# VHH binders against p91247: the designs that were tried, part 12

Target 1, 277 residues: p91247
Amino acid sequence: MAVDMIVEPKWVVQNFGNIRILDASWTFKPKADVAEYKAKYYNKFGVGMNELKNPEYLAEHINGAAHFNFDIAYYPSEDERFTLYTPEEFSSYVKRLGVFNGDHLVIYGRGKDGGMAAASRAYWTFRYYGYTTVSVLNGGIEAFKLAQGVVQSDSKAEGIRCKDAIHFPIGEVCAAKGFKKKTDCDQAFAAKGIKVGDTVVISCGIGLSASAICLAAARSGIVAKLYNGGVHELAYKAPQHLNMRVTLLLHAITVLRCTYIHFTFLYAIVIKIERIV
Below, E stands for the ipSAE of ESMFold2; O stands for the ipSAE of OpenDDE; V2 stands for 0.75 times the mean of E and O plus 0.25 times the DockQ between their complexes.

## First folded at step 2 (VHH)

Design m1 (framework vhh_7mjh_2; at its last look DockQ between E and O 0.10; V2 from the best seeds 0.00; counts 0 for: pae E 12.1 > 2, grease 28.3 > 24.2, SAP .708 > .668, placed apart)
Fold by ESMFold2, look of step 2:
Structure m1 (fold): chain B 277 residues (1-277), chain A 125 residues (1-125)
Amino acid sequence: as target 1 above (277 residues)
Amino acid sequence: EVQLVESGGGLVQPGGSLRLSCAASGFTFSSYAMSWVRQAPGKGLEWIGRIYTSGSTSYNPSLKSLVTISRDNSKNTLYLQMNSLRAEDTATYYCARGEYVLFDYGSGEYYFDYWGQGTTVTVSS
């Protein structure tokens, strides 16, 4: 489906639940050392995302926007500052940003001229890889805020701490007729040491079992965050994570698919967390 | 096995200074951003700041004037320098390793997977 190349801030506000937003903020800096970058960050997107931070993104970004970080999305080579990865490598990166085929992707920048140069480069990069359902937000974060769009900050690093990882079968909250009664689910959560007022992160890979458990948890008064991105390594005790690379949800290998379906339809990992302000 | 061990806590007079250390082992220290987090008695966890692999730092704005985070990758050690200490800085101080993890719709959080036992700082006369 064809989408407008440029979208207005009010449109983005009105369509907020139906789009995926990327912050393309980049601060000018010298080209990184090619050999050092290759050793530490090349094609190691998780490491790059953990270590290569943009302070402006952390301080303020559109609510829910992931950072399309030029220092990660591209790599330096002897002849180029922003060398393109292969399509397979790029796909691995953008899956970590929560970008999937068919999503309407909206890219924005900040600062001088609404950051349209950085946003446009990111737009072109997605087009290069064949991702055509992509738009640029006219006027960047500044215009979005003037349209009363919601922004957030990660600079306080409201983070989470793993307290315990709990194996939680979907059968604890569901039966053949659908969800069990609230009182039965309350008891199932309590039996696992999860009580009203606790905050949890719920994960099962592609999120299907986790979604059901998240709904049951919400009904039981438990604050649940659904981990619904691509397969990411989280600290947990069971079940064993798969050690093969997964490039896109649509491209899971047969063995991984069978393993994922078994775990994701029957079980989730529930991680109790402690909020850090 | 990842281990983080804090040290250097103790009793300090108001207005004083203190340097905390965190000894890291069981992972490639130089490849991880490291954070300090504290918890005052009866309060929740409060993030102090983070030092990235680049050496860049990010601080809780409320604490920025009071703290400095540094690292020595050759010794696998993280440091927290605190100055002009006040009674409200009384807390258990933790060294934490974390990763930035993406959740639904591209939202992200720092996920702190390994913590030290903590070292207690008491600011009192």
Scores: ipSAE 0.000, ipTM 0.429, lowest interface PAE 12.1, mean pLDDT 75
Fold by OpenDDE, look of step 2:
Structure m1 (fold): chain B 277 residues (1-277), chain A 125 residues (1-125)
Amino acid sequence: as target 1 above (277 residues)
Amino acid sequence: EVQLVESGGGLVQPGGSLRLSCAASGFTFSSYAMSWVRQAPGKGLEWIGRIYTSGSTSYNPSLKSLVTISRDNSKNTLYLQMNSLRAEDTATYYCARGEYVLFDYGSGEYYFDYWGQGTTVTVSS
């Protein structure tokens, strides 16, 4: 059965015993050393889970929730911050989180925008790996607490601007308490000339904010494709398509028909694409 | 002018091995990720794998055990080693510069800016 992409806190409370909850909280930090990570943590999920603890998760999390830790769920490469494991490797990690086949996963975050960026990134990741019964908890842990859910204890990113890209900040689809209403999101997309039937590529600095926008777009019936890792990784993969002017942190992605968009850690660009290949 | 020229294709028996090469010119080879893709007769394009500027590799899970991608930056050359070839591996193999990997909640799509003309591999008894 198709599940809702975004679920409200009340629903989660009501269905608490029938879902598997994952905390996707992640705090921004510099990319780990690739060689060191490879040696210590790559596909060594047990070691990672023991050594790479998240203080926020430990301090407070939804009762019974496992931590979907971005520092473990992905690995750094020279060209990507959040490189995806193989399906087999990822499955190994997911099993360690106590996720079983058929579970309805409910993923939440915390902090700015109700943690929707991180939650949506995790959502995207699970869907990428073929998990179909996945939802994002709207508003994150704070919204859950307000709904009387049970909890327990245990500089700024450089913006890249693309020419002719649509500037679409996460604030268009998210507020302090999570995702805005679908109708508000629909209006936000429409205001930028994005409509149902369009295919858009969405990217940001490291792929978090863009993930939230992607999920909102998908909810609105817009075909949204996320570029994994964001514009920073693109610089390593195909620098010829980026006009990197260091002085203005303006990047033009010619191949994606991006002309003028400001990329920051907190902002995403939406690009209407035509079939390239 | 950017050029990619594949070579090494031909007829090979099942179970055999083959090494394809892609000679790159017209750009700084070492600064770009490179990929291999193939197209079987009557089928769509299939992504084989990628090698990053760092030398790290990523492969199509369905092909990972059978292929190895490497690069020699001093020679501006990309390689595809294929082992234990099967009839199903019959295809035209292309090298491609760069890679844009786009995901839409369950499917990955690969985009490239430059392609070679391809080299044909036929696996047959």
Scores: ipSAE 0.054, ipTM 0.524, lowest interface PAE 2.7, mean pLDDT 82
ESMFold2 (binder alone), look of step 2: mean pLDDT 80; pTM 0.790

Design m2 (framework vhh_7mjh_2; at its last look DockQ between E and O 0.04; V2 from the best seeds 0.00; counts 0 for: pae E 20.7 > 2, grease 26.4 > 24.2, placed apart)
Fold by OpenDDE, look of step 2:
Structure m2 (fold): chain B 277 residues (1-277), chain A 125 residues (1-125)
Amino acid sequence: as target 1 above (277 residues)
Amino acid sequence: EVQLVESGGGLVQPGGSLRLSCAASGFTFSSYAMSWVRQAPGKGLEWIGRIYTRGSTSYNPSLKSLVTISRDNSKNTLYLQMNSLRAEDTATYYCARGEYVLIDYGSGEYYFDYWGQGTTVTVSS
């Protein structure tokens, strides 16, 4: 499907959860040492993602947005600051960002000119690699905030996605003072392709947001079942349905015998029963 | 560890010439643009010029006629040739690793991440 190259903040807010948002913010700095980078970070995206963090992104980013980090997405060479990886290598990185085939990518930036330069660079990059459903968020994160988009300051939710799931933020059914009107909720569900007669399984990090969405769905006549255990249980039982980054984090937790990792799930996942493995 | 060590500074008479050197180590010298920067007593930093990896040079317009920057990648060394020196050229001269980065159409900024300790040039009769 053809998508608009540039999308407005309001559209992004309205289509939140149906798109994959990427933060392309980049802080200008001298080129990294070519040899050192090659040794430490080249095609070692996990290491890069852990060590090469952007303070601006960490301080604030759109909810659920993964950081398309220019310091990782490209590598320095003698001739170029942002040398392009092979398609296979790049795909590996993109996968770590929680991008799935067919995703509508919405890329944004920040700073001067709303971050359009960085966002556009990222756009170009994805197009270069054959991604066809890519858009730039006009005005960047600031415009998004003005449009009442939700932002976060933690990095825990970076790249968290579930395959074959509808990402459904709690904000679609709840406002500051409680549940939205039934009609508003109905519309929200409908917008995500969820309708009366559907049976859906809803899950989140620890089951709280999902519970609210379940209740709202029930009110709307949608058969909703809460999936206990959240992404943690899903990671254990069906890791193939999670993006690589989330899978790795969960595995690491298992290895470290961490009893409880607070995954701040920025959104719930809604899975139609017919899609449950 | 990245190191930049300037040398060649000293006392020179007005109208004289001087060649400064910067010995680089701890990084892939040939992969970086290098710049010369100076600071006169009581004044701010002044960019002199840059040489890119392939030898292309850019100079401060105010100094272009007086300076030439070159590099020898085989020796990991940056050079600054200064001619027709004036009293106002008295300063500490620094070599810096960095590059010009375009941040907007038609505009950019210089970013330097490593500096030498500097070598002092005094132009006096």
Scores: ipSAE 0.212, ipTM 0.678, lowest interface PAE 2.1, mean pLDDT 82
Fold by ESMFold2, look of step 2:
Structure m2 (fold): chain B 277 residues (1-277), chain A 125 residues (1-125)
Amino acid sequence: as target 1 above (277 residues)
Amino acid sequence: EVQLVESGGGLVQPGGSLRLSCAASGFTFSSYAMSWVRQAPGKGLEWIGRIYTRGSTSYNPSLKSLVTISRDNSKNTLYLQMNSLRAEDTATYYCARGEYVLIDYGSGEYYFDYWGQGTTVTVSS
């Protein structure tokens, strides 16, 4: 059967019971360590689905959509970030997502481009494996909501907790339209016992929500250091000092992506530093 | 301390060729993909291409016929060969550790954790 390559939000709403929907949302991040990924996740799709949760998908997705997670559907190799599995291995993954032979598959993303880049990558992946009854939802979840489509939330994700860490949800400083006003953020930091002039280390499970909180902290007069490896990297580094490597590019990307987080269950760990080098 | 130092820039005539080098230190060079990026005066960054650890390459389609990226892992050195240079190739050329990732059709985002200071190429007569 021949299907349109791109479908409009109104069409998806009207055909909701006749299609299978996948969320292809992906947040830009550094390539995972190849050896570590191979040991923990390679061809272990159930483990990956339990441990490699995407906070944006968990916070909000189109009702009934499964997550086509780029960090699971592909594997990193020395030469590539997104190396394709064999057809048999890929089939094992997509069956866990409830993809049924003959379904009209509709793939969407989110973000400033309506998620078209991520959705298109997933689209071509399915085409590569011979699944041709597949379409991309024009404008992603944002356009779907404007057409009054139904969305849902799943369980929130938790990071690894360090001793004396302050749990700081990204929703304390961000809303659907971007950063909250400065006075709201000042209050959020104060409510957590973080004062102007304090020095903090900010980290989360994937590192990206911590970048947004770090920028909000800087606006509020807090000396913030970003630990860009997340909680896992902190566990392997010396505990007293962090020489965080942060580029303006990563911060800019994180700030832009924060404006498209529609559900605020993403978390960072904030550690107040009383003595630093 | 990761360091990337570009060299080989200068004045070159239109139609000429030039080979840029990037000396890497402070990390295991052979374990990282490397990229070349350029910036013409007053313009944004333009990704040229990347080379993976074992030598396979990927290029900006608009520059593919004009450039060749290579590496010598025994010398910790990244190279950019440029041919048939034109005035529009005047720019500062940077080597960078990491990759430029296409995130939608025809555009992308940069992911580079370390950059060199750049070497300036001027194409004029």
Scores: ipSAE 0.000, ipTM 0.123, lowest interface PAE 20.7, mean pLDDT 73
ESMFold2 (binder alone), look of step 2: mean pLDDT 80; pTM 0.794

Design r1 (framework vhh_rezetamig_d1; at its last look DockQ between E and O 0.23; V2 from the best seeds 0.00; counts 0 for: pae E 11.8 > 2, framework grips, grease 26.9 > 24.2, SAP .732 > .668, placed apart)
Fold by ESMFold2, look of step 2:
Order: C-alpha cells, then structure tokens, then sequence
Structure r1 (fold): chain B 277 residues (1-277), chain A 128 residues (1-128)
C-alpha cells in the first residue's frame, strides 16, 4: 500500500528489517568534465561504484544502507549536471544497490538541515521512475543516531572476486539425527565442486542453514566464511561481491527452518572466492 | 592490521627438508579467527595450495603433497611453520604463508575478511 512521504527515526529503528535504506549524501563539488565522464563512467555503473567513492558514506552510514551516489545515478551533460538516465539504465543501477520492486525504500542524507535537500532530490528521482513506495528519513543520519539507531563503516574490498554461486541444501550435510558422517560431507562438498583448501562464503536468507554448512565445511578442511546477514543482506550491503545471476535470484531463495524435533531442507548460497594474485 | 612474514633458507638441497616459519603480527593465532596456511607458486605456474592448520592443531593438506608435508603452530611465539620433505627441483617456488578467515559474522566483518592476508613471499630454490 501507500507509504508516508516522511518517516521518523524511531519508526525506522523499529522497522529496520522491513525496509531498504539508501544514503543519498552528496557534498557540493564542481561538475565533472562531460567528455571524461562519458568515456569512463556513462552507463558503466559497476565501474562508477568501484571508483567514485564518497568518504563520508564510507566513514559512517546507517547500518545496511547502500549509497545512492549522485555522481553515479546521474550523468553530466552540456546542459545539466544531473541528467537522468533512461528507466532501463536507472533500473540497472539501483538493482546493483539491492533495490527491488515492492520494497519500502527509505532515503536519508546528512549534514546541514539533516541532509533533507539531497534526500528529497533522490526521493523525487525514484518517484519520476515510478517507484512510489519510498520515504525520506526526517533529520537524516544525525537524527537517526539520536534515536539510538545503529550505524556502521565500510572499507574498500579488493583482491577477492566472487565466483560461481552454488545452491547448497542443508540436507547435503545434515540428516534426521544431526550431521552426516565426515566422509559423506566430504563427498557432498566435492560433488558441488568445493575442494579442500577452497575459500567459500556461505549465506542464506535466514542464516541458520549457513551456520550448519559452515561448521561441516570446517570439519572437511574448507575455509568457510559465515556471512550472518543472509544472501538478501549480502546483495544489499555488498553487491560487488555477487554476480548479476545471483542478485536476480536472491528474492527467490526459499528457506525452511530447522526445528528442535524435525529437520527440513534449508538452502544456502555458497560462493567460491578465487584469489587474485 | 594482520601481517605475515616468511623466514627460512632460500636454498635447499635435493632430498632434504624444506623448512619455513611464518611470524604473525597485528593479530593472534590463538584467536580462532583464521586458518593458517601455506601456498606456493612454481616459476611460470599458478598458485598451489599446500595446506593449513587451525588453532586447535587440526591440519589439512593438499592430497598431492600430504605424504611429504607437515604444518605446525606455536601459539606462544605467534608463529606457524611448514616442513616439506624429500624435495626435488619441482619444489622450487615462491612460498607464501597466509591467513584465511573462517568466520564472518557481520557485514563489516565480511568487508574486512573479504581480503586475503599473505606474506610477501620467499623464493626457495632446490638445487645442488
């Protein structure tokens, strides 16, 4: 249904798991050279996201917020500094931020007047493209922190590339009485192309099956990194670590919870990480 | 930030044992956050995983090398080591020690643990 145009910090804290948050922080800077921008960044959103970082966003942002970066979301032209992409091009950009149709999107800014000008511009940009379930966080990150909201910092991820998403059901390593024998689990990992010495990131929508698979992998000598945020959170928080195929499938991942009496099939996404020399 | 430094002889005679030590700083082997490993790159070839050890002493080796390799840890010195016995010229390579993250709990941990920690590498030549 319809959502409020402006939401309060306490509401955002209380609804954290049910919304998608974007940081629209922007600090004045000279218009980029049109020809240089066109050559390097125009409609090359992955390149822009990798190279056009905002230090204030990296230093601190609301937990889970992706950066809606004005230097990427728009392009400079001879007539305008913030020229709109086509809807198809814009959609490609925001999918990389983990924004999918149907989510309640909450946009915020920072600094003078709570960053309401930047947040409002981003809000109207989404409205222009037909995204109507969108709100602005009143008072920006400063007000959110006063309401005891959780913030985080990022650092640049280099040297590791995600490669091939592997669907891994918990039933490959668990049976009705608990974990399968080590030799059965060794075979299950090998059947999925995961070898001793591989490094994998293991995640799922809820995080429960990923924990069990991580423990089984460790027993088998596989370096398993448990991402407790789930595949949806990984796609939202760190889209550069997922390929487009995995990102497009994240909303379709179905998980069945383990119970204290009955194990059911739960699924995780396992991503092999190959090292860049 | 976690830092690893290899040390040991750069020249080993055929049939003898290659022995390297990795000294860890900026973190603790006993923390349980990492698998401590060795990899190598022979001249003109790709990286080859040798094996790793967990804080508890559990070891895992590349099956192609497992009858010749021993990896050990000394938590009191914050060091781990590699011994590769019965070497031949085929064992000439740049050897790296490495830390592999075993647990990523939060988004921030994922970003930080999304990097490999490796030493600078040390060339070990097997020759008479």
Amino acid sequence: as target 1 above (277 residues)
Amino acid sequence: QLQLQESGPGLVKPSETLSLTCTVSGGSISSGSYYWGWIRQPPGKGLEWIGHIYYSGSTYYNPSLENRVTISVDTSKNQFSLKLSSVTAADTAVYYCAAESGLVITYEDLLQSGYDYRGQGTLVTVSS
Scores: ipSAE 0.000, ipTM 0.320, lowest interface PAE 11.8, mean pLDDT 73
Fold by OpenDDE, look of step 2:
Structure r1 (fold): chain B 277 residues (1-277), chain A 128 residues (1-128)
Amino acid sequence: as target 1 above (277 residues)
Amino acid sequence: QLQLQESGPGLVKPSETLSLTCTVSGGSISSGSYYWGWIRQPPGKGLEWIGHIYYSGSTYYNPSLENRVTISVDTSKNQFSLKLSSVTAADTAVYYCAAESGLVITYEDLLQSGYDYRGQGTLVTVSS
């Protein structure tokens, strides 16, 4: 059964008993030590779920929602912040979240841009693993609350530039309350020379903002792929494609070769496949 | 891995409708993991995107061809089709069906960037 990629709070309320809700809220933190994580948490989801709890989720979440915890759903590697498990391993985790085959998953986030970045990343993750009935709750938990009469506040971050890439801020497709209208997104893409029929690769610092842009692009009929490694991987494997003219942040990236410092990359880069290596 | 195979007439008369079918194997169209699309390459020219259909049934066409193009899917046969009406000599090309995931891509995939899957292609000549 075909489902909408983006669903509104009202729809979620109306279908509350027929969907499986996942909280994809994630609080930014430095990448864990790869070796330590591997030893303690890799494919040890029970241990992870007990020890790597998210305070925001615990404080408040949609009723019945399980926490799709990025600190558990992915693992850190040398080049990637969110490395993907094998399908079998991921399935093991998903089962622990109480997700059954055939469930219509509705994923939400919180905070900036209505949590669309995190929710969208989770969306694409499930799609990657073959789940077909997955939706993102537009506006996240805040929108959900607002639909019930509750209001909360928002914040913004900066990104790395690649040569010949289109810089595309998440704010072009998301606002404080979630995704903008499709028509607005269409215009935003068009303004950047991205059109239906283009195939694009979208990347950002750690793969969050890019996920939202990717989802918006897909909604607009633009074939978009999410680069999982982000700009960090590119910095290591293909630095020649990075714009070296970029100021303090590039120095931070060079420094980041050694230390994954907290740069919230708010800017995604969109690369047309024709321009890729 | 998905395999795609084009089938249909190699010769079409001007003003007629070009009709091609893509048979998909090794995966289900209904899985919803891919955009199912058509592209073509006229002789001596680059690849041109024609359009695609998503698992939801949503179609997207090249604006230059939008009025003449229809893409459909038959999930029961695991096929999707292209119809291009009012053809002219300009529509002579090798036609490819393709699948594009629009999902996660790795660095290795990026190096090999392109359509995830593509058929062998079929030449369609428009001639009287």
Scores: ipSAE 0.164, ipTM 0.570, lowest interface PAE 1.3, mean pLDDT 82
ESMFold2 (binder alone), look of step 2: mean pLDDT 81; pTM 0.822

Design r2 (framework vhh_rezetamig_d1; at its last look DockQ between E and O 0.09; V2 from the best seeds 0.00; counts 0 for: pae E 22.1 > 2, placed apart)
Fold by OpenDDE, look of step 2:
Structure r2 (fold): chain B 277 residues (1-277), chain A 128 residues (1-128)
Amino acid sequence: as target 1 above (277 residues)
Amino acid sequence: QLQLQESGPGLVKPSETLSLTCTVSGGSISSKSYYWGWIRQPPGKGLEWIGHIYYSGSTYYNPSLENRVTISVDTSKNQFSLKLSSVTAADTAVYYCAAESGLVITYEDLLQSGYDYRGQGTLVTVSS
């Protein structure tokens, strides 16, 4: 059955017993050492779930929600922060989260932009692995609590510049309380020359903000693809596509090109496929 | 606009605990909009991330310092603090308190411009 990609808190409350809720909240951590992670946690989900717990999730989460922990669900590699496991490996993890085939997954986050970046990242991850009944809770845990009579959070937008790319801040499609109205998002895309019928590749630092923009685009009927590796992968594999002005600035401040581009987490680039090929 | 100001002793003896406080103005420390961090720059070296604390009280520290670092918040004073125990000469640095309104992508980003706001810094020298 087709489900809405984005669901509102009221709907979640009404359907609470018929859905499987996942908390996709992620708290910033430095990238783990690739070799160390491989040795300790790669495809060792039991160990990861015991040792890599998120204090915020533990402190508060939606009742019955399992934690879809980015520190476990993905693994670090040379060129990606959140490298994807094989389907078999991922299935093993998902099983440990108590997710069964056919479950309607509702994924939420917290914090800035209502946690839509993380929630959307998780959404696209499940979609990648073939899950079809997946939704994002608009506004995250804060919106959910508010729907029950509790208070909210806010967000910022700056970031990445690439050659021949459309710069698209997450703030165009998200606000403090989550995703903006579809009509507002439609206008935002149109203002940048993106419309229904277009196919676009969306990227950001490590694929979080881009995920939210991607989901918003999809809701608007735009064929959107997430570039999983983000600017990190781009910097590694194709540094020539990075803005030269940014490069010059980086030299001035003695910072790596890719690091400077990542200065603003809340900025994504949108590239039409016609421009990539 | 947030303003951050570091305060504390500029001299600490080896093996003692370095204590600094950041006074926040122009916003509330209890705001869910920010997490509050500390970074430092040793002489002749680059910036180093120490750690940060979220509105929830959750803390994250640089693994290299984790055993010696404590970051806490005092809501009554609109301040947050850093404690670094068992200091050595290697802990001599300019220390900065900082605030971030959103998720930062990488450790390296925090080392330079990962925080939206930053204090002017205070020099702490570890010496006998």
Scores: ipSAE 0.000, ipTM 0.209, lowest interface PAE 14.7, mean pLDDT 80
Fold by ESMFold2, look of step 2:
Structure r2 (fold): chain B 277 residues (1-277), chain A 128 residues (1-128)
Amino acid sequence: as target 1 above (277 residues)
Amino acid sequence: QLQLQESGPGLVKPSETLSLTCTVSGGSISSKSYYWGWIRQPPGKGLEWIGHIYYSGSTYYNPSLENRVTISVDTSKNQFSLKLSSVTAADTAVYYCAAESGLVITYEDLLQSGYDYRGQGTLVTVSS
């Protein structure tokens, strides 16, 4: 079925985890110098994401939301400040935001009008490129908070570290007729260095094996986040949280995906998230 | 282990509608993780993306085919289907149903990344 063009904060809270959320916050500023922008940022999305951060997004955003940054998603030209990229270039940018599966996208803004103008521009940008499973959150982050929605901050001193990716076969938690006993799964997680209360990101490139492992992890008291297709997504969204060896492993697994799809059925990659001091 | 199987007639007369069904097993077509798609390979040519559908009912079609293509989902049968109207001999091809995770903005992303899953393919010949 078609998705609603506008969704209410209560609905978003109730469907949290079943949607992909984008923060479209933009802080007014003078148009960037066209020549300077072209030299430094044009079609260099990784550079832009590292250097053109939005302080309001960093200070507070809906839990798990990536930032759809107007200063990156578009480029300034002599005629306009928000010139559209080609579909191929735009796709390269949004993949870095972790939009790798067909999730229902929900876009929001912030400010006195609920950020509806910015969210609506982002909405129509996705529509322009042919992505139609997209909605705008009515009233933005402010209305979401009034509906008791969870927000987070990335401005804190602590961060997320990813050690080596943990190879986790589905057979560690599943047998022929379903999930293994809780005690067996507890031991399987412990044997991999994953303890009660740990926060992990789980991906297998196809979502199925990771889904099962995520449920088993939850039963074992592990805080698990499922990323459908999400090894690719994690490398795009938060490369600074991966050491070089893990990044190379994830890249190699991504390259092998098209040749060895069968291998992504048999295991998931689990990345333990640690505090950074 | 997601499995896809094409079914439908292997012969279609010119000007008629090609109709294929893909049966999904080992998973649900209501999964938010996948786009459900159709691709084809005409004799002696490369793969051509036809279109795909998301569980919500949203469809995305190759612009060169969009006036003739309908893709739909039957959740109760765990199936999705392809209808291609007004076929000609140029529509003779091996047709594959497929599942892909990730953002699908252009058909080139699907062709270059491959697919997470594909059926074995079914030859459809358009002839009198």
Scores: ipSAE 0.000, ipTM 0.102, lowest interface PAE 22.1, mean pLDDT 73
ESMFold2 (binder alone), look of step 2: mean pLDDT 80; pTM 0.812

